# VHH binders against tRNA pseudouridine synthase Pus10 (pus10), part 30

Target 1, 373 residues: tRNA pseudouridine synthase Pus10 (pus10), of Korarchaeum cryptofilum (b1l7a7)
Amino acid sequence: MGKPVDDLLNSLMNLLDSETPSGGGCHLCDGLLSRELGKMLRKALSELEGVELSSVKSGVSLPAILIEREDRIRANHNPPKMRSLKVTLTRLLDVAISSLTGLKVSQEPDAILIFDFERGDVKLELAPVFIFGRYRKLQRGISQSRRKCPECGGRGCEACGWKGKIPQGSVEGIVGEVMREFFSAEDYVLHGAGREDVDARMLGEGRPFVMELLSPKRRSADLREVESEINRRAAGLIEVKNLEFSRREKIRILKERSPNVKKLYRALVEVEGGVEEGELELLKGLEGAVIRQRTPKRVLWRRADITRLKRVYEVNFRRIDDKKFELFVLCDGGLYVKELISGDDGRTSPSVTEILGKKSFCSELDVLEVMVE
Short names: E, the ipSAE of ESMFold2; O, the ipSAE of OpenDDE; V2, 0.75 times the mean of E and O plus 0.25 times the DockQ between their complexes.

## First folded at step 11 (VHH; framework vhh_8cml_1)

Design y04 (from x01 with K31S S54R; at its last look DockQ between E and O 0.87; V2 from the best seeds 0.00; counts 0 for: pae E 6.7 > 2)
Fold by OpenDDE, look of step 11:
Structure y04 (fold): chain B 373 residues (1-373), chain A 122 residues (1-122)
Amino acid sequence: as target 1 above (373 residues)
Amino acid sequence: EVQLVESGGGLVQPGGSLRLSCAASGFTFSSYAMGWFRQAPGQEREFVALISKRYGYTYYSDSAKGRFTISRDNAKNTVYLQMNSLKPEDTGVYFCARTWLYASKPEYFDSWGQGTQVTVSS
């Protein structure tokens, strides 16, 4: 790689000289670029080794003193042909890297090579890979997101491998650890279309999600294999399906649509004092009702205390015994169904408790369907 | 006796359209959500579309979205599936089914039709 790099370097320097007003050597940089560019270019190439990429972009950081000098020159002489040193250098580096590696230069690159001329180093920043899919949570007790490390509280420590989070016992962890391996990623973030409680199952077609893989060294994988491996390792706790490559924009779409998505819930309801078959008919009054729901007490630690309006569309029920019945609710996304049942001390109205005139609570909750339009 | 009878299937070229009908009898039609499923040879039955009992809310599979439209006429006890821009991959037996829930999984459906064959081929 020595001769080609040297030839290229010479070419670059010649080009740089031709584009700078001073000719015969960059008086602006006082030889800095000539001294460091070769070394930095080689380092850049080294950074690209072992990384799967299709495109790249150069970023340039210049010492403040050079910028100031350039500004002074511009202010005092205003040479008509004076281009920004940063812009010129970036362009030249892009051409150089592309020529040496065969990588395409893109404004949305798989990676950015940051040439820091102040520090004399080159850093490679890898763009994330996004995978879209759906997950089913088949067992209770699985959180959607990784929990914070109890030892460091999220700061990162030896106990959590400096991640600040614990992958075990979460959909994010179960899915993310496998994907991380396939893509040789540094870390991952699950972006779900809504949330469910730890004790709630997610059934039906599953919840849409995007997994963001951070700093992946690989950008391609057989997603069928990934899916299979996830499901195998999950051992019946969760299931993923319909994995496909996606983009960052999909995250925005999922999050924006989430509140407007209708969801079907199954709840096992226990009623203090018991419930008769005829009493359940009163619950039909929830159909079409707009629910006023102040932020549930149980989530005030992480949510703003506001009142939300949510609609219940359909209600079905099945009495199980003298004290229990199943409630099926089709409602707006974001409605807290447990509080719809309990009333949350009047914070949610109307509620099952209010309608029945008896204290009721949800002992089991399942998301049966997420109606994604 | 609960009966669901599908009709409207047939052979169509890619890009073509079909309208399926399902005539329901033996139950209060307006009290149930209705759905369409399909099954290709050698494959599992898959959800296509669902329409709710009262308000006519609809839900579609990803493959059906934008191309298929489910509707119902409670006066005629009939549910319809308008299929546009048909593809060879849409080939299969299409089944009508009822459910008292607004759900897409087959296990929540308690009655099924005999099915109607849809073949998309050049």
Scores: ipSAE 0.090, ipTM 0.604, lowest interface PAE 2.8, mean pLDDT 89
Fold by ESMFold2, look of step 11:
Structure y04 (fold): chain B 373 residues (1-373), chain A 122 residues (1-122)
Amino acid sequence: as target 1 above (373 residues)
Amino acid sequence: EVQLVESGGGLVQPGGSLRLSCAASGFTFSSYAMGWFRQAPGQEREFVALISKRYGYTYYSDSAKGRFTISRDNAKNTVYLQMNSLKPEDTGVYFCARTWLYASKPEYFDSWGQGTQVTVSS
């Protein structure tokens, strides 16, 4: 990259010199800036090759000795009215990059070019891309988040690309790998509006999520094509829909609305000693009840042992045979339905076991709807 | 003998309002959740709004939220849909439906009305 950079460099050096309080050349920098600027501009252009961007911002890091020299001069000349060298150089570099590339300058840019004059180096940092959507889990045994790599146990190894995680067996991994390919991203993080147990299905219109794509070299794609490819590769396991470009703020909104979520569950309940249709009518006593639920034993290894109060709004049931029935529960988000059924040895009350007077357990669980108000 | 009869549809300008009614007969109205769906030509029925049987809990599609209000009058066996800030994409046939389960997918609804036409022109 020769002539356009060289021409621009001469103009930039003249402008930098003219903004010096002394009105002459830049004696503050000991000639270092003039020697390095052209090389760093060429390196910046090289860093931008193969990257899709609409906007950029420059960052400048100066040697400490030069900053100290400037500070001493400003302190000795009261009052200082000039822009700092860092601010001036940043503005000039923004103009230069915009002129050479056609990219717009923005305070919320697609990328930041960091001009490190201490090392004579330029780094490109890419802003993430955010994609909103809804996912369904059509089979059990699929986690929301990626699983740790079985070969290294999460430490990072050659088999997992040093990430410590594998894409297989999770919504995040299955969806994220397709999106990573379309956007040429380094990695991804799924942010969900809540989560469901690994052995539960997530049905209905699906759970809202935002996928955060890290260091993406592409920022545009046909989301219909992305959706189609996800659904093709995940056929029978996961479905996504309503993909749209989003922003980081959407993640905050998803987290803030989680306490206001209502969920509709279907549970297959098995009753020790069997159950008659007339006995199931006792379960209407759960409608409108406040459930006192201590953290289930099965998740204590990860979660604080606290007591939660959660409401059940509606209960419906259908007997299947003498030992099994379907339970449909509309309840607050955060209620553990498996333990609503089992009672968790009295840690959840009231419970189906308590009401029937018979040991009951959930053998299948489906989330039929996630209702974000 | 379950009957659901919609009324209140019509032609309206963008930004206008309509109030749909659904008269129910042949069943114990207060024992069922009620919903509204809509269908444009060549499209599948789309969920709009749902109201629970006893406590009146409401749920809306993303397109209806903030603009539409579902309500019910158990004394008159009637469910309503107040539609405000109407857009051309709201055009279609609006159906009321009943379900024993508080759910938004059409397969959970066991009885449907004949529909009423809503047309938003610009």
Scores: ipSAE 0.040, ipTM 0.594, lowest interface PAE 6.7, mean pLDDT 85
ESMFold2 (binder alone), look of step 11: mean pLDDT 87; pTM 0.887

Design y05 (from x01 with Y55W G56D; at its last look DockQ between E and O 0.10; V2 from the best seeds 0.00; counts 0 for: pae E 8.2 > 2, grease 25.2 > 24.2, placed apart)
Fold by ESMFold2, look of step 11:
Structure y05 (fold): chain B 373 residues (1-373), chain A 122 residues (1-122)
Amino acid sequence: as target 1 above (373 residues)
Amino acid sequence: EVQLVESGGGLVQPGGSLRLSCAASGFTFSKYAMGWFRQAPGQEREFVALISKSWDYTYYSDSAKGRFTISRDNAKNTVYLQMNSLKPEDTGVYFCARTWLYASKPEYFDSWGQGTQVTVSS
């Protein structure tokens, strides 16, 4: 690797010399570029070893002294159309890296190589990989996002690998740990199309999500194998399907559409004082209703206290026994079904409690479908 | 092309039984909830029964509860309606339908069969 880099270096230095307004050696850089460039190019190639990329872009960080010298030349000599050293060097490094590696140069690259001329070092920054899919939660008690590490409360410690979070007990952690391994990533973030409560199941075709894999050294994998391994490790807890490569814009689309997505729920409802079959027919009055729902008390610690208007489209029910029935509700995304049932002490209206005239609460909740248009 | 084909209808005496079948083709059957509706002459289509796709939840109209059973066989792309203790009021054309949702209103179903006649008379 010495001779091809050396040949390229000579060409780059000649080009830099010819583009300098002073018309001499590299006085602007005080010889820094000639001393460090070859070492930094070799270091850049070393940083790329074992990393799967299709495209790259160079970044340049110059010492303040060189920037000041360039400013003085402009002030004292006022040369017309002087290109900045940073821009010129960046262009030349892009060509050099592409020539040495075969990687394409892109403004949205898989990686950025930052040439730090102040320290004589090269840093590799990797673009995330995005994987779209759908997840089911087959048991209750599983959160969507990772929990804070109990040892450090989120600060980072040896027990959590200094991440501040643990992977156990969450969709993000269970799915993300497998994906992290396949893509040799440092970390991950799950972006879901909405969220279900920890004590709710997520069934049906599953909830759409995008996994963002951070600093991945690999960018391709057989997603059928990834899916199979996730489902094997998560057996009985989580199921994923329809994994496909995606882009950051999919996250925005999921989050923008989430409030407008219709949801189908099954709730097991318990009624104080009991309920008769004929009383349940009153619940058809919810069909087509606009529910005025103030932020539920149980989520005020994390949500602004506002009133939301949400529609219920269809209601079905099955009596289980004297005190319990199943309620099936097709409604707007963002409606809190537990509070549609309880009334949340009048903060949600109309409610099952109000319609039946009897205190009612949701003891089990399942999301049967999340409709994505 | 989505196709739903009902069969198993016919003439039966009150108290009798029939089993309706609906053969599905042209789509991934296991991704859809399936329902049965019926229509008497001069009436709107009436919900009878619904079964969820990969998670077996069933729901029945008041008139069907305790007498009818909906089931599905995803390997054979078929949904069934077992109808017991039939009454003259059950007479009508029975349609199977598919939907993305576990819902009972006709407007949420996007494909329908041609129907099969069930006649209950002494």
Scores: ipSAE 0.012, ipTM 0.468, lowest interface PAE 8.2, mean pLDDT 84
Fold by OpenDDE, look of step 11:
Structure y05 (fold): chain B 373 residues (1-373), chain A 122 residues (1-122)
Amino acid sequence: as target 1 above (373 residues)
Amino acid sequence: EVQLVESGGGLVQPGGSLRLSCAASGFTFSKYAMGWFRQAPGQEREFVALISKSWDYTYYSDSAKGRFTISRDNAKNTVYLQMNSLKPEDTGVYFCARTWLYASKPEYFDSWGQGTQVTVSS
């Protein structure tokens, strides 16, 4: 960009000089800004090429020596009109970028242009895009989140494309890979309203989630197409619906509400020694019960060892055969239903095992509904 | 024989109200959750509201939330749907259904009524 950039630079320099006492800007920086500003501005424009944005904000990093000089000047002379060089320069750059690109300057920008005057470099940081939706996990054996790469343990390596995670076999991966393509993102993170086990299905209206797309070069897409493509590629493993653009705040809301949301579970329960029809009636004792549940042994590696109180609201059951029955439980979110059944060696009480006086375990678990208020 | 009989449907103007009733017989009413569904012409049956058997927990679709209220009277073996601020898009046949589960998907419900027509039109 030829004449327009040069004209703008001249204007900026004039403004800078006018805002600094008695040529203080030039004196302060020894001509550094004048020498580097043009180059940096052109670099900034180059960084914006090919990136979809509606808004931008400038960030400025100044060499420490300039800051010190400025501080000394302030301390010694206390000039009433002396504005911070950083603030002034940021404002000027904002105006310049806006004028050259047509982008709106915002405090919540789609991107930040970081002008590093110490290194003489400009970096573009793209704000993430957030997409809200619901997913159903229709098949067992699919994790909610991507697993760590077995080769590098999460550090990133050639085998995992330097992501540190494996997308295959996870809801996050199945959904995220498609979204990543649509938005030309570098990476993604799924934020779910709660969690389910790998071997559990998520049915009903599905689990709410927010996908965070990192460093997206595109910020707009037809989410109906995205949804369709995800569902097509998922080939019946999972399903997404009701995709909509969202914000970071939605993540907080989802996480905060998750424990308070009631969930309906279906469990296939196996009982050692068998179970009679009359014995199942004892399970009605779980209705309305407050369950004391210490962190399950199986998740201690990733969860704090604490005792939680969770409520079971309603229970139904259907005997299948001499050794098996289906258990339906309406309960608080965050209750570990498998441990509600097994008792987890007394860490969960009351439990199905405790009530029946027989060892019981969950062979299948499904989340039938998440009751969203 | 399990029977569910809906009533209370009719023609109402936009912004109006209707109260639907579903009379249940042939089973222990208090042991089942009850739900309302609706079906517009040419569309699939969709969930409207659910009420649990004993806890009086209620769950609503997004379209119904804030406008519709589901309730039940176990002594009368009846479930109700109070519909306020009705819109033309609420037009359809409303069905009562039972479930011993607490789900919102039709496949989890057994025993459906014949439905009652609700028409919202100016």
Scores: ipSAE 0.016, ipTM 0.348, lowest interface PAE 7.2, mean pLDDT 88
ESMFold2 (binder alone), look of step 11: mean pLDDT 85; pTM 0.866

Design y06 (at its last look DockQ between E and O 0.08; V2 from the best seeds 0.00; counts 0 for: pae E 13.0 > 2, off the site)
Fold by OpenDDE, look of step 11:
Structure y06 (fold): chain B 373 residues (1-373), chain A 123 residues (1-123)
Amino acid sequence: as target 1 above (373 residues)
Amino acid sequence: EVQLVESGGGLVQPGGSLRLSCAASGFTFSKYAMGWFRQAPGQEREFVALISKSYGYTYYSDSAKGRFTISRDNAKNTVYLQMNSLKPEDTGVYFCAAQWYTGSLYKSEYDSWGQGTQVTVSS
């Protein structure tokens, strides 16, 4: 790297001098750039080693004193050809890095090299990788998201490997740990199209999700292998399918569409005092009904207390025994089906409890299908 | 007059396939859930499959799961039952039924019935 870097450095310095009003030596920086630029460039190259990238962008941080000097010069002399030192330096660094590495310069780069001239250091910030797919939760007791570490409450500690979260027992953890390995990522975040309760299965075609991989050193992988490995390790707890590379925008799309998607639920309902076959016919009255649902008590700690209107489209049922029946409900996304059944002390109306005139509760809940429009 | 007319039944060997059709007339087909029932000799009519009226929700009996597929074509006023991997125990008269709501597992809740089509699975 020796001769080429030095040659490039000289070229850069010449260019810099030509673009600065002072010519023949940067009076503005008082030699700072000439002293530090070579070292910083080499450091930048070192930071790129072992990292898979296709594109890069330079960021420049200058000491405040230089900025002030520049501003003063501009204010006092207003030289017509005076360009921002920061802009000029950024451009030069972009060219230099591209020339040395072969990486493309992009406004949406895989990584940003931050040249901090105040501290005299270079930092590499890697853009995340996004993977879209669908997951099925085949077993109950699996949370969608990682739980906070009980030892540190999310702050990060030795017990959680400084992540602040526990991956075990969650869809995010099961999927994310494998992806993290494949992409050599620092961490991950699962963005799901909606949520299900820990005790609910997610069946059918599965729930769409985007996994965000943070600071990945690798940006390419065979997603078929990734999928296979996830499913293997999941050992029947969950399943992922249709993995594909995606973008950040997909997260927004998933979140925005989720409430408007119709979902089919299966619920096992228990009725206090029992239920007769003839009584279940009353539940047909839920078809086409608009449900007024105030935020369920159980989720008030994380949700705003508001009343939502949701529609039930179809209802089917199967009596199992004197105290239990199976309920199938096609309804708007975002309807809390457990509360549709229980009534949540009147916060949800109409409800199964209200219609039957008997206290009813959901003992099992499954998302069977998410209807794709 | 409401009419349901089943077709597609016949004799088939074990492991074979049949596709049953039920043509509906005399009512607004799209407003009804459709179901298939079957009755073996000396047995009660039992539920096989249903499909909802609007969104195509389907439900199957345990014996039908994985082997049978119910579908509908509202433009043709027809409900279908694709039966694969047929077994001798699948032998019986298959009935098409219509229900005003979302369908039911209970034969008593259906509003209209066809005359049935014979399915015989035998070597």
Scores: ipSAE 0.007, ipTM 0.230, lowest interface PAE 10.0, mean pLDDT 88
Fold by ESMFold2, look of step 11:
Structure y06 (fold): chain B 373 residues (1-373), chain A 123 residues (1-123)
Amino acid sequence: as target 1 above (373 residues)
Amino acid sequence: EVQLVESGGGLVQPGGSLRLSCAASGFTFSKYAMGWFRQAPGQEREFVALISKSYGYTYYSDSAKGRFTISRDNAKNTVYLQMNSLKPEDTGVYFCAAQWYTGSLYKSEYDSWGQGTQVTVSS
């Protein structure tokens, strides 16, 4: 087993010597490369064990002393006449790894093998796997992103696996833990097309997302089986559908388009002093209105304090009793519907409170539809 | 103007299957969530199943879960209820209903109802 590596090593060292600026010997490196290369090639092969890959790329890090020596030699030329040692070695390592493993060399590889000649070590960096889908949040009290670990407050501890976050109680955690298992990943990040408040449901066709699976040792799985297992384990809290393998570019598309989509909301509205059916007809005045909404007080801690202009397209309503009604609003994405109802002490205008002349607030909110292209 | 027309009911033996259909007209079907309810004699209508205006979001009553499947075909303006492993307690009139924008289980949130189709599961 060591003999095929040794034979390849001899060929590589001969090729490397013929391409050095000093003319044949290892004078540039004081023999460092010949001493370390074979050991590092064997380490690279061991790093690839148990990992599903189709492609690879090499990276090289050289000691400063070698870089300085090469810089001195290069400075003695009027124009540049040689490839750098780093470039040459990278090309040779790509060929060697491909020959020993059968993996293709790619500029967008499944993995990068980093050969650190300063430390004499090799590290494997795995490209993420991206999975697109849509999620529905069927119950209130579930956040989109994972919550901070209560034991350490986000700093990392043994209880949370040093991640500072726990999987319980979030879309990201519930979905991500199942996907982590199928792909043997170290961690995950959910990228959503917007988000809903923790106390809101996300219904309808669901909210588009991309799950980014970090350092995955597996890259293939039956996504129908993944979907089925997520939906089974979610126990009516969350549903996912339309799972597809995707790319990082999909994340940019989702984030770029999210503020410009239309959304349909259902809100349960409570009115101080009560409400009559005839009074609710005044709410038709919101149809087609441009809402001037200054950043709601409840989100100032995380959002810039600016005024946004958002349109309401349709309003429908249904009285429940003396003090409550349901409001259905079709509007631009990015409109804060709780504040459309409350008025946020005049920071949102027009508002339900303003139109009815009675303090009103949203006690329950559902996102019924998110339209994206 | 608005019309919901159920079909597919009938007499069936225990353990049998029926597929109910509800053809909708007079409104934009794809903008509505659809539900099925049933009513035994002397009882109030009870919820059976709900499908959102898309195919991926469904809810079932405890008695229907695992045995019934609600589905919809927006191209045909039709909602379906596939009923398997039928039991005598499933006997009743089955009503198709439409609700706009909500996904609610409450019968008071449904504005449009069909006339119903009889399902009878013999003892």
Scores: ipSAE 0.000, ipTM 0.163, lowest interface PAE 13.0, mean pLDDT 84
ESMFold2 (binder alone), look of step 11: mean pLDDT 81; pTM 0.825

